# Designs tried in a protein design chat: VH-VL binders against Lysosomal-trafficking regulator (mv). Part 35

Target 1, 99 residues: Lysosomal-trafficking regulator (mv), of Drosophila melanogaster (Fruit fly) (q9w060r2686to2784)
Amino acid sequence: SLNSQILYNFAAKFLPVDGEIEGEIIITDLKLYFLATYRCRYFNVNCDIANITEIWLKRYQHQETAFEILLDTNKSLFFSLQNADDWKIMREVFCDKIV
Below, E stands for the ipSAE of ESMFold2; O stands for the ipSAE of OpenDDE; V2 stands for 0.75 times the mean of E and O plus 0.25 times the DockQ between their complexes.

## First folded at step 23 (VH-VL; framework fv_diridavumab)

Design ad5 (from y1 with heavy chain I52F P58A; at its last look DockQ between E and O 0.65; V2 from the best seeds 0.00; counts 0 for: pae E 3.4 > 2)
Fold by ESMFold2, look of step 23:
Structure ad5 (fold): chain C 99 residues (1-99), chain A 121 residues (1-121), chain B 111 residues (1-111)
Amino acid sequence: as target 1 above (99 residues)
Amino acid sequence: EVQLVESGAEVKKPGSSVKVSCKASGYTFTYYAIAWVRQAPGQGPEWMGGIFPWFGTAKYAQKFQGRVTITADDFAGTVYMELSSLRSEDTAMYYCARHSLYTGDEAFDIWGKGTTVTVSS
Amino acid sequence: QSVLTQPPSVSAAPGQKVTISCSGSSSNIGNDYVSWYQQLPGTAPKLLIYDNNKRPSGIPDRFSGSKSGTSATLGITGLQTGDEANYYCGTWDSSTDAGVVFGGGTKLTVL
């Protein structure tokens, strides 16, 4: 597309209550996206980073690799990251939102 | 048991609109996309669009862009399809159908029984 | 005039076998997975095959699917009178008007 500045891309899983969807988190200077890697063309997850009110560090499968992201709409998104270094980067990028 | 139930049959005049509901039960509503597929008499199915309730994301077939609106009510477990500016070619059986994220968005594993929309006069 | 082309009808005797073809293009069958549906008279479609060749629970193995290039095939062996129905292929079309597309259907007569 146009020169959207992708700052980070992380292999991730979106974690509904009982299930997981593989994809990528993409972070730009102003937005966070999740793009599923399998064929689901109904997914258009994106949000303005300014609309993220809180981030809670979570465990997934007994590892500290996950985040719950609360939006200003009171919806939450639960993700786990596949790469431990990406988890550290995610924590640093959003340190001011972590509860 | 997993079930999709469309609202009752409708008879409409040209130029009006119709809103059909699809009540889902027996599964976690927000996990699965629901599509609307219609079938005119003697014809193959025709995909109109669908929605993934978890994210509220709808996608429409270009043929229906601007005439169809698909929405979801997570609390009611219900998807709605509204088709406007009706004409006789819109006479068909209308189905809602579910697919799981893990079988791909091109396969529909559960179908409602369908509801007839007739556009006449 | 469906994006996916199927023969309008096929027939065979009970106990025999039949195949139903579905021809598409590189923007659909050539690039995405194919599903197949059975529609008995007066009923909604029922999923028979997904991901080209997989059967959902409850579908007997006498139903099979395959895909080669831009074409897909549904195979039905051991035909029964209850198999008399319309059969549709479906897939995703990634061309400019992207979306799910279906074949026009094949009427199977068991005689």
Scores: ipSAE 0.172, ipTM 0.724, lowest interface PAE 3.4, mean pLDDT 86
Fold by OpenDDE, look of step 23:
Structure ad5 (fold): chain C 99 residues (1-99), chain A 121 residues (1-121), chain B 111 residues (1-111)
Amino acid sequence: as target 1 above (99 residues)
Amino acid sequence: EVQLVESGAEVKKPGSSVKVSCKASGYTFTYYAIAWVRQAPGQGPEWMGGIFPWFGTAKYAQKFQGRVTITADDFAGTVYMELSSLRSEDTAMYYCARHSLYTGDEAFDIWGKGTTVTVSS
Amino acid sequence: QSVLTQPPSVSAAPGQKVTISCSGSSSNIGNDYVSWYQQLPGTAPKLLIYDNNKRPSGIPDRFSGSKSGTSATLGITGLQTGDEANYYCGTWDSSTDAGVVFGGGTKLTVL
């Protein structure tokens, strides 16, 4: 559940190896969520921002719109933002974690 | 070969709990979910819930919320379903079934052979 | 009792065509993709159709699916003895009690 204040909401794609999942990234003061828009009702990412160890800026389809989140659990999440302005905001919000 | 191997048949008393395991092989948990679907004798399938093992995110049917717990062990490649406060109506074949992020949560492409759970006094 | 309604049974002779209907509502079939499953006696269900009309690999083109409005239909042509089984439709229900829902099943008898 969303118990924290929502700060940002980005249209995004989760980028697994085999394809892409459309959804939205929701950033609160404490957590980052990804909610799939369609078909993937089980796939709701819920991670504490504090558990994000690194963020790598990435290209997706030759555009600087993507980033990979590394978690302390040794798992990573690869996302692409649909809006270039959102990508800029994301970089500002997580500037301390960007490697 | 992709397969789901479930644990053996269970016979339980009313009020007890049962924990069924589902070991997945032939693929990785990364982008697949495991659902639990039971089927009472002579009836159709009934969805109980599921889990996305990669994140440990489980979803339950409202009917079973508070009584069912679905967990995953990534290292063992195994998903578990524990049902508590068993009653006679819980007597059924319990299947684990796989679905992908791409084919929808309602499309189960791989099924276990099922685990018979019998609840009787 | 099932959220999705199927005829209890259908029957036909070998080589014939049969159709199995699945009726729901705007909160399930009307809003989401439909899957179909075949369950042979003593076996687990087997996915026949997903995304309304798509066949997984290994499923012959004798099996077809369609969806219109709040109803779905499974079609089986060239009926074979081995097709005798129970068939279930399934989809996601987005109502308050959200989750996967199945039909009550249709027993197909090959005469």
Scores: ipSAE 0.400, ipTM 0.862, lowest interface PAE 1.6, mean pLDDT 93
ESMFold2 (binder alone), look of step 23: mean pLDDT 89; pTM 0.921

Design ad6 (from y1 with heavy chain T103Y, light chain K54Q; at its last look DockQ between E and O 0.64; V2 from the best seeds 0.00; counts 0 for: pae E 4.1 > 2, SAP .501 > .496)
Fold by OpenDDE, look of step 23:
Structure ad6 (fold): chain C 99 residues (1-99), chain A 121 residues (1-121), chain B 111 residues (1-111)
Amino acid sequence: as target 1 above (99 residues)
Amino acid sequence: EVQLVESGAEVKKPGSSVKVSCKASGYTFTYYAIAWVRQAPGQGPEWMGGIIPWFGTPKYAQKFQGRVTITADDFAGTVYMELSSLRSEDTAMYYCARHSLYYGDEAFDIWGKGTTVTVSS
Amino acid sequence: QSVLTQPPSVSAAPGQKVTISCSGSSSNIGNDYVSWYQQLPGTAPKLLIYDNNQRPSGIPDRFSGSKSGTSATLGITGLQTGDEANYYCGTWDSSTDAGVVFGGGTKLTVL
């Protein structure tokens, strides 16, 4: 559940090694959520923004639309944004964590 | 070979708890969901809940909400299901089953052999 | 009792065709994909059909699935003795108690 104020909502794809999952990224003041929009109703990942150590800008299908979130647990999340404007916003919001 | 290996049979007293394990191997554990489905004698399967390893939050059937806990040891490739406050009606074969995000939540393509849990006084 | 309704049993002779129905509602079959499972005696269920009519690798084309409205159907042609088993339909229910739901099962007897 979302227990804090929603600040941003991005159309996105979660990019596991073997494919892609369409959904949305929700940014609150405390957390980043990803919610799948089809086929897997309980595929919702989240992380505390405070636990994000680094964000790496990445290419997906030869476009500057993706990024990898590194967590302090040594886990990572790979996403691609479907809207170029959202990509710009994301970079601004997380500028302090972008390496 | 893709397989799910479950822990051994359990015999429990009413009111106690049981924890069943499901070890996955032969595939990338990270992005396949593991669900727990039980089947009482002579009845059909009953979905209890599921979890996406690493980043997912478990989802439970409302019937078991508050009594079932599904967890994952990501590094061991193992998912656990703990059912508390056991009653005779919980006597069943408990299966772990895999579903991919591509097949959908209702398509379980790999099943464990099941763990028999017997609850009796 | 089960959210999805199946006939309790069907039977036919070897080589014949059988169909197994699965009836639901707008909150489940009417809204989501249907899967079918075969369960041989003493074994775990086995996925036969997913996404209404798709066969996983290794499932012969004797098995087919279809969906219309709030009902689904499993078809088995060229019935073999080894097909004797219980068959279950399954889907996602989007009601207040959202989750995977199964039919009550159909016992197929090969005469």
Scores: ipSAE 0.349, ipTM 0.846, lowest interface PAE 1.7, mean pLDDT 92
Fold by ESMFold2, look of step 23:
Structure ad6 (fold): chain C 99 residues (1-99), chain A 121 residues (1-121), chain B 111 residues (1-111)
Amino acid sequence: as target 1 above (99 residues)
Amino acid sequence: EVQLVESGAEVKKPGSSVKVSCKASGYTFTYYAIAWVRQAPGQGPEWMGGIIPWFGTPKYAQKFQGRVTITADDFAGTVYMELSSLRSEDTAMYYCARHSLYYGDEAFDIWGKGTTVTVSS
Amino acid sequence: QSVLTQPPSVSAAPGQKVTISCSGSSSNIGNDYVSWYQQLPGTAPKLLIYDNNQRPSGIPDRFSGSKSGTSATLGITGLQTGDEANYYCGTWDSSTDAGVVFGGGTKLTVL
């Protein structure tokens, strides 16, 4: 699972409808993961990068630091990154998926 | 109000399987872990495993690996636990319980009322 | 057998104070947060304490928790007859079979 080569690691918040969960996004050559920071060992979000169909740029707390990832299953994941440099890298890495 | 409701009590023969459901209501089902915890008469609770419905990948206690299956149905708002190859030692009260995002995965903030599974010949 | 050790029973009169111990190891209590549960006769467990010493809403301040080293303690002051129950500690264990572990329970009798 996380034995793949790690390419990027961003401090992030996962944004469920009724809250926010602090953690980090880890991007490998094949997968995107979100690992929660606190003692939440069940919480292990992941998806195959090949299954990401669209990425929508979003605002969170009045800042343009968020994005929503749409999967080929019609499920989506909503994240906010902690800094603009990571936000820029995310946009560059996934530019072909951004709507 | 947040509620967890297990399916009704079951009486099973050794070697068979049981599937118990846990219907959740009153909160956003997809992002909270639901765990299964059993309690034999006169004993302490025993964690069997859990799942966050959104991600569909359960985590199991090693003792039950290979004979427990935990799944979730987002549409029904329901988590299922199936225990196979039943033995008399599996006779217990079975609870579903929620891990809150705010209390971490070592705390169960909401419990169902429990359901009895009895394994007898 | 439970990974966490609790005394099988404790008792005291109404209005008195009791403590209930929970002994573990460096792979669980020593490295992770402890929770405590009350189980009244014929009912499901109810969360009393999380994060070692925090109370959920609705739990009176006469219930307290603490942790030192590999041991945790539940304190109950001003005992009431309605406190008669089984009490369990719980935590995460990070050893070979990582997961949630519970104590075997302590029966509190108020007489």
Scores: ipSAE 0.144, ipTM 0.731, lowest interface PAE 4.1, mean pLDDT 86
ESMFold2 (binder alone), look of step 23: mean pLDDT 89; pTM 0.926

## First folded at step 25 (VH-VL; framework fv_diridavumab)

Design ae1 (from ad1 with heavy chain V101T; at its last read DockQ between E and O 0.50; V2 from the best seeds 0.54)
Fold by ESMFold2, last read:
Structure ae1 (fold): chain C 99 residues (1-99), chain A 121 residues (1-121), chain B 111 residues (1-111)
Amino acid sequence: as target 1 above (99 residues)
Amino acid sequence: EVQLVESGAEVKKPGSSVKVSCKASGYTFTYYAIAWVRQAPGQGPEWMGGIIPWFGTPKYAQKFQGRVTITADDFAGTVYMELSSLRSEDTAMYYCARHSTYFGDEAFDIWGKGTTVTVSS
Amino acid sequence: QSVLTQPPSVSAAPGQKVTISCSGSSSNIGNDYVSWYQQLPGTAPKLLIYDNNKRPSGIPDRFSGSKSGTSATLGITGLQTGDEANYYCGTWDSSTDAGVVFGGGTKLTVL
């Protein structure tokens, strides 16, 4: 839950097909959440870390600051990190999942 | 033009279920929440729940939590609402309505014309 | 019974001004943005006011909205016979198990 121990916070954009939503990625011991900077009661972007099968490093706006998370449900989530140090940390934290 | 069109009127017996569709057109369906709002004769509107099609996980009013199912078919551009265990009190006009903002839950800027569901013996 | 309370009816002559109130609580109007909807006889609701006081494109400026504390008000000036309708306020309710809540409506009669 969001009340679990928060291990990491990354300023990020969630990248649907043709837009971007600013917020932050929160990583707990069990889940990865994206919290938009605005409130929306229907918006619920998260996944169980155990359900992540692969992470693909990607470019966004010609910069290597993004990644795509593939889930065991065949769904994917695409994010861009705002901070290069956070991107390097994400690579280290999830190194076993990066393809 | 931006438009929401509900499926046709239905007459149902108590205890049965009804499934109503809402076809969206004229905008990027996937990113805007669509809600179902009903209105019994002489009453104010009543929100039943809604969904952002991209996410696919609906939110329900607690009153309907055990009886309503809202789903979205992104390729068909259509949201569905199924209400089970129908009672005479469920007789109402049923609307689909779009929340106005991209991945948002603000006011309803687009409404369908509504469809009548009548529950009688 | 509606969470948001509106007077059941108001009336006025063409050219006059009316206000329609919407009373709620700290869990709804006091904490969230208010919208107003017009429902002409036999039609679907239409958005008149969003974010407490903003008008969508195509809504004339004789329609206005305001919010103070746990109450909201729709103002209509220069009344026209075509304004005869039911008017509803709406907002999110932050109470446990709540969602979008609407008022019971106010029937405006234009003499």
Scores: ipSAE 0.440, ipTM 0.799, lowest interface PAE 1.6, mean pLDDT 89
Fold by OpenDDE, last read:
Structure ae1 (fold): chain C 99 residues (1-99), chain A 121 residues (1-121), chain B 111 residues (1-111)
Amino acid sequence: as target 1 above (99 residues)
Amino acid sequence: EVQLVESGAEVKKPGSSVKVSCKASGYTFTYYAIAWVRQAPGQGPEWMGGIIPWFGTPKYAQKFQGRVTITADDFAGTVYMELSSLRSEDTAMYYCARHSTYFGDEAFDIWGKGTTVTVSS
Amino acid sequence: QSVLTQPPSVSAAPGQKVTISCSGSSSNIGNDYVSWYQQLPGTAPKLLIYDNNKRPSGIPDRFSGSKSGTSATLGITGLQTGDEANYYCGTWDSSTDAGVVFGGGTKLTVL
């Protein structure tokens, strides 16, 4: 559930090791949420922005529109954005975390 | 071939904890969850919770919240269920099952053989 | 006790038809797909019907499922001795305590 004001909304794919899930990334002042387009009862992908240690820009399917979020727990979240404009915005929003 | 291999039978004392493992293989983990379903003698199945290995965030039945912990080793394809503060009422067969919950298609289509957990003084 | 209600037992002679009912509410059967499971003595449950009326591969067409409103029904035609088992319905409940719910089970006896 969202408990803060939504600042950004990006069409995206969540990219686990052996698949992909279509949805949207929602950025609030405190958290990043991923909401799947399709029903998934056990799906809950989110993180506190404060717990993001690094963001690595990545390529997905020959397009440089993906990125990996590293968390202080040593876990990571891999996403691919659908729109180039959103990619630009994402880089600006998280510029201090990008390495 | 899709396989769910569970750990062996457990005999526990009241108040102790039990940790059962379920090794999954032969399918794409992204689109399935591993759920834990127990069945006491003479009773029907009871869903305890589940997890999609890659996501690492489990979902629990409210009845077991605070007493059950479901975790996943993504590298080993193994899901664990730990139940603490065991009581005699926890004596049951504990199944792990593949839960298809993608695109609105929902069912437990693959079941492990089950792990018998006996709680007795 | 169980969120979904099934008759505790049904019986019929070989070759006959039986139906097993499963009643719920608007937060479960009324809102989500129903699945049915067959459990033979001493074995794990086996998926019999999913998405209300679909059969997995290997399940004969003697087994059928249907749903109407807040109730679901499992139908078995041409009853065989090997069909003697416990049958459970299951679905997702979207109440505050969201999760999978099962029926109490129906014991099918082949006379």
Scores: ipSAE 0.674, ipTM 0.907, lowest interface PAE 0.7, mean pLDDT 94
ESMFold2, look of step 25: ipSAE 0.203; ipTM 0.730
ESMFold2 (binder alone), look of step 25: mean pLDDT 89; pTM 0.924
OpenDDE, look of step 25: ipSAE 0.472; ipTM 0.864
ESMFold2, fold request of step 26: ipSAE 0.417, 0.209, 0.212; ipTM 0.789, 0.742, 0.733
ESMFold2 (binder alone), fold request of step 26: mean pLDDT 89, 90, 88; pTM 0.926, 0.930, 0.915
OpenDDE, fold request of step 26: ipSAE 0.661, 0.629, 0.650; ipTM 0.906, 0.901, 0.905
ESMFold2, last read: ipSAE 0.424, 0.269; ipTM 0.798, 0.753
ESMFold2 (binder alone), last read: mean pLDDT 89, 89, 89; pTM 0.928, 0.926, 0.919
OpenDDE, last read: ipSAE 0.507, 0.299; ipTM 0.878, 0.819

Design ae2 (from ad1 with heavy chain V101A; at its last look DockQ between E and O 0.43; V2 from the best seeds 0.00; counts 0 for: pae E 4.5 > 2)
Fold by ESMFold2, look of step 25:
Structure ae2 (fold): chain C 99 residues (1-99), chain A 121 residues (1-121), chain B 111 residues (1-111)
Amino acid sequence: as target 1 above (99 residues)
Amino acid sequence: EVQLVESGAEVKKPGSSVKVSCKASGYTFTYYAIAWVRQAPGQGPEWMGGIIPWFGTPKYAQKFQGRVTITADDFAGTVYMELSSLRSEDTAMYYCARHSAYFGDEAFDIWGKGTTVTVSS
Amino acid sequence: QSVLTQPPSVSAAPGQKVTISCSGSSSNIGNDYVSWYQQLPGTAPKLLIYDNNKRPSGIPDRFSGSKSGTSATLGITGLQTGDEANYYCGTWDSSTDAGVVFGGGTKLTVL
């Protein structure tokens, strides 16, 4: 369901308050998506990159592998990346949004 | 204890509207989709639509598009369904039901007890 | 008419086995996961089977599910009088923006 050219594709977990959902983060020129490994219904987790106000670097399970992404609505998305190289790439790509 | 509780039964006249609430408790409300499913007497269940409260954008079955509105109140932990332009054929038991996974899938693991909406002239 | 077709009724004696079929199409059962529900008289539906053949916690293994092509089957062994209920299949249908669709139901009688 992506219309734009994919720039990055990272194995990740989406971290709701009471669980973990395995999937992939996909970054295009305009949007960040999370696509779960199993079939998701209704909607995919996503945001416009322009709506991201802050990114907080986080530890997950005592490893520096996670981001909390704050949106202009004061909602946040919490992800853990499965690959340390991808974590570094996220830091570089979004360096102007990191607090 | 995970549970869904619908509001009380309603008797309505044709042409009016009804708004039913579904209060959720015992789980993380914002990330689980809640759907509305109705069942007329002697018939199978019929999915009307659902919402993930976190996103606030509902999905509706095409049959009900334009007559049904589903909303969520994160603070109250409550999902609402409003059905307008009521007809006698809308007489049914109305359930709210939770999808079995985050973001919804095709299974419903938690159901409310249901509430009756009766439309009579 | 329901999108998913089930027999209107089945019956068997206590202790025996029944199967309940659910026939669909490539836009639903053929390409998506099937769930099954038990509805006892005067109650809400209860999930018995998800992901074609998996049981939620608390559902005994005498309930089973399978899928082949565009058809699904619920199996019930060791029938008990408490199993008298309506049984519904459900799945996602991609062809018409219908979303979740259910069968018309099968009434199980234990005689």
Scores: ipSAE 0.126, ipTM 0.719, lowest interface PAE 4.5, mean pLDDT 86
Fold by OpenDDE, look of step 25:
Structure ae2 (fold): chain C 99 residues (1-99), chain A 121 residues (1-121), chain B 111 residues (1-111)
Amino acid sequence: as target 1 above (99 residues)
Amino acid sequence: EVQLVESGAEVKKPGSSVKVSCKASGYTFTYYAIAWVRQAPGQGPEWMGGIIPWFGTPKYAQKFQGRVTITADDFAGTVYMELSSLRSEDTAMYYCARHSAYFGDEAFDIWGKGTTVTVSS
Amino acid sequence: QSVLTQPPSVSAAPGQKVTISCSGSSSNIGNDYVSWYQQLPGTAPKLLIYDNNKRPSGIPDRFSGSKSGTSATLGITGLQTGDEANYYCGTWDSSTDAGVVFGGGTKLTVL
């Protein structure tokens, strides 16, 4: 399902309302993917970068490592990066959409 | 209480389509996929496909690709399975079943009561 | 017909032990966890075993599972009349036709 050039790959947690899912964020020229690393072949989160309306920098467990993606569908995706350096890279990648 | 409530029995003619619904309640959807598994009379279960509401892309068994469509109404907590170009061999009990991320995506821990679909001319 | 192979039937007297085998290949049982289901007449399947040998809550310890190579086994000790049912194994197949696959089922008769 990865049909575009991979630009970045970050270790990350997807943060739904009721917990956290470990995985990785893959950023291509067109899409952001989250692939869980646990045993669930059904689970993948992805969005077109073009459909991202806003990105809010967030804290997770009192650390500046998280961000929330707002989509034009009024859905949001909450992530936390495992590496602080990756978080900085993420900010740079999406600086035009960061509120 | 965790439950999957399926729509009522269907009687269809060959060549027509059937759409079965499965309303999930009693749990959060994040870690669970809803799959469709059918069982013809005297046969074993057969996986058709599945989806995670809100976050998932449907997956289909190759056997049914192009003929089955699985969708979700996220707000209603309802998953649908539409099977087109019905044949007599599609006569079966159609179950919706929950995959639990806690048990793995090969295990179904909750099952609906099933929907009987009869295809006859 | 079924990707996973089970014996069509097994039987034993109350109190005895029975085993039900499930044979597959390197693309399914060989690579993924096996689950087992009990199906009583007129009911939906019920999960008995997941992850090869784990029991969900409410499943008594007289039910057990094991896996070796490309084969899995369900064990039932202290057989009861209420255990009379069809039993199915299941797993994920990673072949070209990837997806959940089931065995053909085993009818357990309590004599």
Scores: ipSAE 0.203, ipTM 0.798, lowest interface PAE 2.1, mean pLDDT 91
ESMFold2 (binder alone), look of step 25: mean pLDDT 89; pTM 0.925

